# VH-VL binders against q8ixk2r445to577: the designs that were tried, part 70

Target 1, 133 residues: q8ixk2r445to577
Amino acid sequence: FFGMLQNKGLTDYCFDYNPPDENQIVGHQVILYLCHGMGQNQFFEYTSQKEIRYNTHQPEGCIAVEAGMDTLIMHLCEETAPENQKFILQEDGSLFHEQSKKCVQAARKESSDSFVPLLRDCTNSDHQKWFFK

## First folded at step 3 (VH-VL)

Design P4 (framework fv_cosibelimab)
Fold by ESMFold2-Fast, scan of step 3:
Structure P4 (fold): chain C 133 residues (1-133), chain A 120 residues (1-120), chain B 112 residues (1-112)
Amino acid sequence: as target 1 above (133 residues)
Amino acid sequence: EVQLVQSGAEVKKPGSSVKVSCKASGYTFSSYAISWVRQAPGQGLEWMGVIIPIYDRANYAQKFQGRVTITADESTSTAYMELSSLRSEDTAVYYCAREHYDTPYAFDIWGQGTLVTVSS
Amino acid sequence: NFMLTQPHSVSESPGKTVTISCTRSSGSIADNYVQWYQQRPGSAPTTVIYEDNERPSGVPDRFSGSIDSSSNSASLTISGLKTEDEADYYCQSYDSTNYEVVFGGGTKLTVL
């Protein structure tokens, strides 16, 4: 699967990665932003290894969740995907993080009008349903 | 307090380009997307495109692809719309409009408009 | 791409109620929010309704919006009509498939 990873509940919002420094593409939080259809910051690849890859810059980034955290952070992709980088995109649109047993939910960013994807207990909310455009 | 102030009227020849400015004040410029909408004499509103200043990315209506460029300058809190290869059909009032804080693609603040006349 | 269709003109007497429709040609009207803008001659548009039925601060409660999925349309209703309500009214939505803002053709409201 390739494309923009869009939220069913926040219908105009897509996964977006906009690091402040193009030379340091890893270590920053993944955000949600208005879907613009231009690819680039919003273009992701879902792989057979259950990774969500960001390929716009080099080295390639893979979305990960650190132990004890609920935010999605960009990390370096590895030859064998570690458990914290594996997300199961289910047929109902849920994006399940197997290591934590939680689902990715569109949520409002603290003290901001911006949104971010966060790990939350799995529900049947449209804010936890995702699809590639 | 929140305002969008546009540059003055322009008269252009066919085949030339025009660049209209939209200066924002009273809010954090980079936090809001700005769209450009035009209105030809006696016609309705037509969306041209949007710029998302947080990463300086623009998206355009298919009709204007290849001849419209929308940019933003955060240091001056100003958005620009440049339209090239002008034709008489491009004679219109051009508006910039800020997107609502909570609703993408809904407009809450509009510039006063800039009349661009294309004539030989 | 879908179209939003409005009547070209509507008219009504002062103090009465008028309703302006906005019909979506394909896909559901409920798939994306609908906004309504008022434009008086020589002026920029101003927002009277956003998110289907919300009113900005300063807009009188005589203005209301609604969605009807059975007719696939949005409506702007203005009660207690005043002469100052004479203007062109535009509905607007978003085409999330083609990433484009879509405006209706506009309706001229005459209060006479």
Scores: ipSAE 0.006, ipTM 0.564, lowest interface PAE 11.6, mean pLDDT 85
Fold by OpenDDE, second read of step 12:
Structure P4 (fold): chain C 133 residues (1-133), chain A 120 residues (1-120), chain B 112 residues (1-112)
Amino acid sequence: as target 1 above (133 residues)
Amino acid sequence: EVQLVQSGAEVKKPGSSVKVSCKASGYTFSSYAISWVRQAPGQGLEWMGVIIPIYDRANYAQKFQGRVTITADESTSTAYMELSSLRSEDTAVYYCAREHYDTPYAFDIWGQGTLVTVSS
Amino acid sequence: NFMLTQPHSVSESPGKTVTISCTRSSGSIADNYVQWYQQRPGSAPTTVIYEDNERPSGVPDRFSGSIDSSSNSASLTISGLKTEDEADYYCQSYDSTNYEVVFGGGTKLTVL
């Protein structure tokens, strides 16, 4: 699957990555932003290696979860996907991170009007349901 | 019942174009990607490209870049594969296949196939 | 880029067990899931294994898949072979370096 990764509960919000420097695309946090359908910073690919790739730039980035963190950070993709970059997008829309055994949830950023995807205990909340559009 | 039904056999001359259709039913068309795979007589399977309907974007095998166009019509739940500049080597059965929801680039449902014969 | 290599043909008697191999030329066979498709004569392919060793609904448990990292190969094993199992079998994976689906050359299984 590829395209915009949109949240069901937080209607009209999609995965969004917009690094400050396009030449330094790793190390920043993936956020949620209004879906605009123009690709670019909202274009992602779910691969058979269970990666969520940001492949609008070279080298390609892959979403990762760093140890002890609950945020999604962009790392470089590797030939063999590391464990912290593996996700399962299930049929019910849940996005499961294998290493942490947590689900990706749309949440409000602390002390902000913005939103971010965060790792949380898995529930049946629509805020933990995602689909490609 | 989930199924993909393809258009009928085609006979084409070299240099012409062919457009094969694949109508989906029994599931939410927009939620699943569709790939096209062909098989020359007595030969193996060859992947051509994929499309996800709701995003209306396709990826293609390098071999067919510039010669193949894959599209989708959500209103009719139909995917299309158009191959231009046809050659005798393009004679094959062309299949559409639905991508498995949990496993990207794996296929769970196949069309019945469409024979395209290219001859002068 | 990588290729998937299968034996051209295999044969076995009913009731026996047969194994079809699928060897990846470069990279690790474990890096991407392997699928297996069955194609009976004059028919479209059907999925018999996905995600290396998962069976779709309706596929009998006589069919199983495995991965061997030491030989960089996947295998389809069919136990209790039946005449209806006579078909061509294709392994398939995905090359993340060029974003292409890769098929093996196919194996013709003859039930003696």
Scores: ipSAE 0.005, ipTM 0.606, lowest interface PAE 11.6, mean pLDDT 92

Design P5 (framework fv_cosibelimab)
Fold by ESMFold2-Fast, scan of step 3:
Formats: sequence, structure tokens, C-alpha cells
Structure P5 (fold): chain C 133 residues (1-133), chain A 120 residues (1-120), chain B 112 residues (1-112)
Amino acid sequence: as target 1 above (133 residues)
Amino acid sequence: EVQLVQSGAEVKKPGSSVKVSCKASGYTFSSYAISWVRQAPGQGLEWMGVIIPIYDRANYAQKFQGRVTITADESTSTAYMELSSLRSEDTAVYYCARYPDWGSEYFDYWGQGTLVTVSS
Amino acid sequence: NFMLTQPHSVSESPGKTVTISCTRSSGSIADNYVQWYQQRPGSAPTTVIYEDNERPSGVPDRFSGSIDSSSNSASLTISGLKTEDEADYYCQSYDSTNYEVVFGGGTKLTVL
């Protein structure tokens, strides 16, 4: 699938990636932002290797979670997806990060009025349910 | 502190329209959705719709599709709910409410309510 | 669309425990979070439970929430009833299929 990756619980918020330097797409946190339908920063692809890729431009970015962290960070995609870049989009809409055994949840970023996707213990919350639009 | 302050009570005739305002303060207006919920006298809560201010995107309950319009003015941090083709059954207290908070889909702050009375 | 059904009224004596149910008509009650709101006469609602069983700051622990998949319902339990608990209580969930907020019909709690 490809398109905007929207949260079922947090109304009209989508995965968004807007790094401070447009010439360096690696190393910054993925955020949630109001879905605008204009593609670009909100256009992602879910691949057969269970990657979430940031659009189709070169170099391609892949969402990853570093050991001991709960934030989603942009890394370079590799020919063989490493385990920290693999997410299982389940039939119920859960986005399961197999290496950590946690689910991606829409959450408020501490000390700000913005939202981010974070790894949390898996629950049946709509804030842990995602779909491509 | 977070506050939602609504416009005052209105008395309208059947067939007219009403526009209720909800002025937000104490937070970043664009970062939160605003819903509208009404309550007829002695009745329960009924969700009407929601607005995402930064993108001027609104979604409505099926029952109100075509009759309700929810808008927002970011320069004044104010959300509006306009209901047209008023009938006596539209007599209710209309609330604006903010959600979500901390990635939870519950209403954390409510306006004080606006009574709209529809009578001939 | 689904409906959330609550009893119209419940009553109990001060100091006792009361439970208010909220039954989902289609789909699983566990598919979406359930919230509970308290509304006293002349006031806007306030949240007493969110995300099935969490309490906002300031809500005492005698208020608790639970879900029961076998009966397809959520419950609000209030122990150690006080006269100030007399109010209307509404459950609320989200319809992810139609993108709508759904409220239960409300339950009037009388503390005798």
C-alpha cells in the first residue's frame, strides 16, 4: 500500500516527516500532523519487506526504532531490511514492531502541542490502529 | 489555562439558520480538533461534527450532513457551527469541546454551552 | 453504525457500590476505547474515565471502568457512593468505520 498513513483514533492525523534540513533526510523523528492530502511529507509506502518508506525519491528513507527507544526515526533503507525497520501492519490495523514486541500509538509529544507516533504496549486502542488513505 | 468561551443564547424562527461561536484560549489552537455536541432539553448528548482548524477540514455526523457547517478562523482562535433549516427539534444546548489530549480520544475541555431555541 | 445502550436510571444508597453498563450493538466493545462522562444539572459534562479504565487527574479511585467482551459491554463502577455523585452518566466510543463519535443514551444516577 502507499499514501497517507492515518490514525483511526486521533481524527485526521497522519504520519508526517519534515526534517529541518531537506538535504539530510536521516536521523530525525517522525511526527503526526493534520492530514492535508498534498502528498510529499505525508506520502509513505508499505513494502513487501514490512518497511515503511518515505515516498519514492532517492535516497529512500525507512522508518526505524533504535534499541531502548520508543520514538520512530528516519534511517536509510537497506537492500535487506534490518529487524529495527520492520513493522507488521495487521488486519485489525495495528502496526506491530516485531523486534520490540510493541505497537505504534498516536501520542502527544512531551512539553509541546504536537503529536508523534510512539512505541507502546499493545492494546486494542483506536490510537494504535492505522490505515493507508 | 485552557478555556473555550461560547457566544450567547439565541432565539430563532423555523426555517432560519444559527451560527454559534467558540473562542479558544490557553493553547495552540491549530494543534487540537474542536467538536460540536448538542443536548435537547432532558435528552442525551449528540455529536454533530468536528473541525481540524489548520487545514479547514471538517467531518460531520450523517444525521447532520447537508445542514451543518463547521468552520474555524485561526487568526481569532474561534470555531463556528452553523445549522440551517432550523426545526423545533433543533432546540438544544450546543457545546464545543476539545479533543484529543495525549493521543486519547476523549473531550478534555468543554465550552459553557449555548442555548438555541427554535420557536415560531 | 453501532449504538451504545445504557440503562435509563440506577439508584443506590450512600456508601454502597453501583455499576452502570454500556452495551455495543454491533462489532466488539473492545474494538475502540470507551470513555465515561459525568454531567450535573446546568453544567457541561466532565470526564471521569477515559481509555476504558484510566482516570483523569482529580477523579478519585472509587470510580473505575472495565470492559467485558463476552457481554459486549463496558461498565462504570462507583464505590463508596456520595450524594455529590448524583448526575447523568454517558459512555462514549468511536466508530472507526464511519469516523463518528458515538454516545450512549445516558443513565441518571440517584443517590438516595
Scores: ipSAE 0.008, ipTM 0.555, lowest interface PAE 11.5, mean pLDDT 84
Fold by OpenDDE, second read of step 12:
Structure P5 (fold): chain C 133 residues (1-133), chain A 120 residues (1-120), chain B 112 residues (1-112)
Amino acid sequence: as target 1 above (133 residues)
Amino acid sequence: EVQLVQSGAEVKKPGSSVKVSCKASGYTFSSYAISWVRQAPGQGLEWMGVIIPIYDRANYAQKFQGRVTITADESTSTAYMELSSLRSEDTAVYYCARYPDWGSEYFDYWGQGTLVTVSS
Amino acid sequence: NFMLTQPHSVSESPGKTVTISCTRSSGSIADNYVQWYQQRPGSAPTTVIYEDNERPSGVPDRFSGSIDSSSNSASLTISGLKTEDEADYYCQSYDSTNYEVVFGGGTKLTVL
């Protein structure tokens, strides 16, 4: 699966990654932004290694969850996907993070009025449902 | 009270550019998206694009891609719409309009409109 | 993409009920919410219905919205028509396929 990763509950919002430096694409947080299909910032790929790749840049980035965190951060992809970069996109649309045993939820960031994908306890909320478009 | 106050009328020549401003007040500017909608004389409403100030990124109608630029200045709570390569067909009243919340694709507040006349 | 088609004009006498239709050309009218805007002569549009049938504060309950999936259309109904209701009315929705806001062509309502 590839393309825009769109949330079902937070209608018309997609995974978005726009690092301030195009030459340093890792270490920043993945956010949610209105789906627009215009730029590379919303193009992701779900791989057979259970990675969510941001592969519009070299080297390729993969979404990771750092220890003790609930945010999605861009790391470099590795030949063998590390545990903190493994996600399961289930048939019901839930996006499950294997290491944390939590689901990715569209949520409002506490310190701002922006929206971000966060790890939360798994529920049947449409805010935890995702699909590629 | 939420208010959107736009800049005054403009008269432009073909081929030139126009930049219309929309100053917002009465709410947290950065947290709400602003669209631009125009209306030619005696015609209907036409959506041009939208910006979310907090992200400083915009989305445009395909019709205007490459010719319109929507920006926002958080320090002054002002959104801008710049239209280049003006044509007579661009003569219209241009409105800014606010989305009521994230993910809702409708408008709850409108600016008073700015007439842009393009004539040689 | 899709278009929203409205009648060019409608007219009715005060006190009566008028309905303005808004037909979606492709996809389902229920896929995205429909809004309605009122525009009096020389003024900016104002929202009278949002999310199919919700009224903003200050909009009288004479205004109502509905969706008809069988005809793939939305409708704005104005009961107890008043002279002040004379205006242009626009329906609006969102096309998630091209990420654009879509307006109907507008309907001129004349109060006889």
Scores: ipSAE 0.019, ipTM 0.643, lowest interface PAE 7.7, mean pLDDT 92

Design P6 (framework fv_cosibelimab)
Fold by ESMFold2-Fast, scan of step 3:
Structure P6 (fold): chain C 133 residues (1-133), chain A 120 residues (1-120), chain B 112 residues (1-112)
Amino acid sequence: as target 1 above (133 residues)
Amino acid sequence: EVQLVQSGAEVKKPGSSVKVSCKASGYTFSSYAISWVRQAPGQGLEWMGVIIPIYDRANYAQKFQGRVTITADESTSTAYMELSSLRSEDTAVYYCARTDYEGWSPFDYWGQGTLVTVSS
Amino acid sequence: NFMLTQPHSVSESPGKTVTISCTRSSGSIADNYVQWYQQRPGSAPTTVIYEDNERPSGVPDRFSGSIDSSSNSASLTISGLKTEDEADYYCQSYDSTNYEVVFGGGTKLTVL
């Protein structure tokens, strides 16, 4: 699968990665922005190793969650995906982070009107349902 | 041809507010952000804030929080900057400039500037 | 917050090379892209360098940008100086911690 990764509950919002400096592609938080259909910051690929890749060109970025954290951060992709970069996209649209045993949920960023994807206990909420458009 | 055209010069009294416009043409308005930058006579450039029309969201420099409001009207491809509680120190040329999200990318096109004079 | 510090003025003769520095007070200069703008009297600024060292279409190759992590500075270098290069030059970067655009204080270039 590839394309815009859109939320079922926040239907206008898509995964978006907009680093302040393209030379520093890693270490920043993945956010949610209004889906615009123009690719670039919102174009992701779901791989056979269960990675969510940002920009298929080099250096390749892969979404990860550090141990003990709930935010999705961009890291460098590896030849063999580490456990913290594996997300299982389930038939119901849930995006399950295997290492933490939690699901990705669309949520408000504290002290702002912005939205971000965060790890939360898995529920049947539409805010935890994702699909490629 | 990308162009940003600003409204004309204004003279204001202390305590009043001013609203400057910036009309964009030659590109898809919602695909870019518009920042506002001012320059007092003989002084340097000072960033005031940015509006991201596609997200209907504005961010402001801490110095101007509570006094500045930046808005956009996509139907007319026009951005606005309103500054309230004017003081003589607000006398400056105010520029709009196009950038990508939140000012991270370069200001690639600038408006011609609008002189706002605040005097008693 | 960080500050970007530039020399207030620099001067050089036509045909020579001049370098204008832009020093970041905290955090690494390499943490965020640096842009350079030229402003002639009575005019709006125009971009001469973006993303550290890229030139917009129409800007001559006499203009170049560089980053020096050891001095925590960016530099704008103008070779083969011409009278029309006389202007104020501003560096600019982004403070990703506070979500603010930061400008240097500006450098007046005089070509004598």
Scores: ipSAE 0.006, ipTM 0.523, lowest interface PAE 12.2, mean pLDDT 84
Fold by OpenDDE, second read of step 12:
Structure P6 (fold): chain C 133 residues (1-133), chain A 120 residues (1-120), chain B 112 residues (1-112)
Amino acid sequence: as target 1 above (133 residues)
Amino acid sequence: EVQLVQSGAEVKKPGSSVKVSCKASGYTFSSYAISWVRQAPGQGLEWMGVIIPIYDRANYAQKFQGRVTITADESTSTAYMELSSLRSEDTAVYYCARTDYEGWSPFDYWGQGTLVTVSS
Amino acid sequence: NFMLTQPHSVSESPGKTVTISCTRSSGSIADNYVQWYQQRPGSAPTTVIYEDNERPSGVPDRFSGSIDSSSNSASLTISGLKTEDEADYYCQSYDSTNYEVVFGGGTKLTVL
């Protein structure tokens, strides 16, 4: 699966990654932004290693969850996907993070007018449902 | 545990104003919205408006435009509903309820209600 | 603007199944999520269904929600009816044309 990763509940919002420095693409938070398909900031790939790859730059970036965090941060992809980079995109659209045993939910960023994907306890909310478009 | 605790019952005269408070706890106040819903005796639920604290922005039902003011204080995690120019028809139990950050649904937690009686 | 219309009352015996309808007067019932709330006498409402057919934690699976686009209505179904289910039930949705939350008129469920 590849393309824009769109949220079902938060209509018309997609995964978005726009690092301030194109030469330093890791270490920043993945956000949600209106789906526009412009450029490569909203192009992601779900791989057979259960990674969500930001496959627009070399070296390739993979979404990771750092210890104790509930945000999605870009790390470098590895030959063997580390545990904190493994996600299961389930048939019902839920995006499950294996290590934390939590689901990715579209949420409002704290003290911000922006939206972000956050790890939350898994529910059946459409805000935890995702699909590639 | 999520809780919404409202202020106590009010008795008001026609033409006066009432301000009901709703103190939230057990969750991140700015990550959700607070709606106000009233219920006249023996009647159904009526939506009045919603406040989105992070934006300090409120939306109101047209029926109450110009007469209701909904505010929120993030420092105290408290929402307020002020209704002016009170009439006997405003006699009701007033509820605050938490909704998601979009402000529309679901109303997953409710306050205990505040009875406002308007009588001459 | 639209209205949500519910029957004023329904009644059924314990152990049976009851369905409460909620019909939207204009627009599509599928355009916005429908929620259902239970209100027992002297208490605040509680959510029994959200996002058309999802149950909050603690709500028994006897409660279910559905959407019927052909009739432009939502339905709350309660199976294995219990005495404790006697309450008023309200459907709720959102009108994106005027940015208002809309409640149905409520349905009184009596367990015979």
Scores: ipSAE 0.015, ipTM 0.655, lowest interface PAE 7.5, mean pLDDT 93

Design P7 (framework fv_cosibelimab)
Fold by ESMFold2-Fast, scan of step 3:
Structure P7 (fold): chain C 133 residues (1-133), chain A 121 residues (1-121), chain B 112 residues (1-112)
Amino acid sequence: as target 1 above (133 residues)
Amino acid sequence: EVQLVQSGAEVKKPGSSVKVSCKASGYTFSSYAISWVRQAPGQGLEWMGVIIPIYDRANYAQKFQGRVTITADESTSTAYMELSSLRSEDTAVYYCARLETYDHGYYMDVWGQGTLVTVSS
Amino acid sequence: NFMLTQPHSVSESPGKTVTISCTRSSGSIADNYVQWYQQRPGSAPTTVIYEDNERPSGVPDRFSGSIDSSSNSASLTISGLKTEDEADYYCQSYDSTNYEVVFGGGTKLTVL
């Protein structure tokens, strides 16, 4: 399915991807921002391969986590999703990253008042629960 | 009440183009994708493509790539399907349909009434 | 590129049960959800089953869907068959490799 991916704990915040340069859509961090309801930079597709795709530009971007990191980064999508690009949206709303065995949590960016999705040990916190609008 | 209302029947000559409209009401237009499906007389359903209105982005069936253009106007909550280089075999009823579930199977939950396009020399 | 194959027609008496199959030519039928649409003469299609076996609000429980991995097929079963069930039925799935919706060829159900 597709839509704005919203946090249950930070109820006004959605996944957001707004790269500084529209010609360099890959390699930048996914952030959380106030949900504006207009799609665009907050519109994502959840695929049958368990990818979270950003389809506004070609080639398509897929959210990934690089080895040793806890931040979500935009990478190029592949024909068969690699493990670092697979997220399982579970029945309780948790977004489970298969390769790391961790969950996506809404959190404050270190040394900042901004919010970002980060990989954390899985808990039953509402900050780790997500849903598509 | 969720409704999709399509434009009226058209008769076109071979080589021309046709543009069919699909006006949505009763829901937030930008929150759903709109698919286009056609059916030739006495034949089955054939998928043509889909538009995600908020992105103004469309995907098309390979058979129609280069001949079909699907667009949307959020200000009027209307989707359009334009088919060019018309041939007699393009004579069909054209349907628009709302996608409730995009990735998990393309579930089309609400359908327009259909628009008959006849291509006749 | 896969095809969904349905029988061209099926017929049964009122009150009986009928099953319509939808067979996938390549890849697993379970790889993507299957929907079923009912189309009465002169009308637009309406959904009777979505996501393999779910019923939309207003569709009677006489309609059910199932998946059989051994035959690589989906089935629509209609029990307690009524004359108003006479229609064309289409299965539909999604080819996630080619990003295309795939419809079966349709089955004409006659109730006599």
Scores: ipSAE 0.006, ipTM 0.538, lowest interface PAE 13.0, mean pLDDT 85
Fold by OpenDDE, second read of step 12:
Structure P7 (fold): chain C 133 residues (1-133), chain A 121 residues (1-121), chain B 112 residues (1-112)
Amino acid sequence: as target 1 above (133 residues)
Amino acid sequence: EVQLVQSGAEVKKPGSSVKVSCKASGYTFSSYAISWVRQAPGQGLEWMGVIIPIYDRANYAQKFQGRVTITADESTSTAYMELSSLRSEDTAVYYCARLETYDHGYYMDVWGQGTLVTVSS
Amino acid sequence: NFMLTQPHSVSESPGKTVTISCTRSSGSIADNYVQWYQQRPGSAPTTVIYEDNERPSGVPDRFSGSIDSSSNSASLTISGLKTEDEADYYCQSYDSTNYEVVFGGGTKLTVL
């Protein structure tokens, strides 16, 4: 699967990664932004290694969850996907993070009008359901 | 107060181009998309496209693809709409509008005052 | 792609209630929020309803919005009609399939 990773509950919002420096793409937080179909910042791939790859730049980035955190951060992809970069996109649309045993949920960022994907306890909420478009 | 102030009326000949400006104030310019909507005399509202300043890229209605260019200058908090190969049918009031975000898409919460563009030989 | 269809014109006397419909041609009207804009003669549009039934600050509660899934339509209702309500009204939604904003054709409201 590849393309825009769109939330079902927060309709018309997609995974978005826009690092301040195009030559330094790792270390920043993945956010949610209106799906605009412009590509690049909203283009992701779900791989056979259970990675969510940001492959519009070289080297390729993979979404990771750092220890003790609930945010999605861009790391470099590795030959063998590390445990903190493994996600399961389930048939019902839930996006499950294997290491934390939590689901990715579209949430409002505190003290802002922005939205971010956060790890939360798994529920049947449409805000935890995702699909590629 | 959030405001969008557009450039003045234009009179253009067929085949020429027009560039309308929309200066934003009262909010963080880069945080909101700007749409362009036109209205021919006695007609309804027609969406043309949108610019997302932080990306410096625009999306357009299919009707205007290849003929319209929307840009944004963050340093001056100004959005621009350029329409080329003008025809008499392009005579209209052109509006810029700020898009507010919600769970199911876009709506325009603040509008510019409009810019009349007259295309006449 | 879808279109939004509005009646060309409606009219009513002051103090009465008027309803303007906005019918979506395909897909569900509930798939995306519907907005309503008021445009008085010689003026720019202003938002009177957003997210189906929310009112911006300054818009009187005489204005209300609703969604009817059975008819696949949205409605703008204006109660206690005033002469100042005479204007063109446009419904608007968003087509996420082609990333375009879609307007209705507009309705001219005349206060008799």
Scores: ipSAE 0.024, ipTM 0.685, lowest interface PAE 3.8, mean pLDDT 92

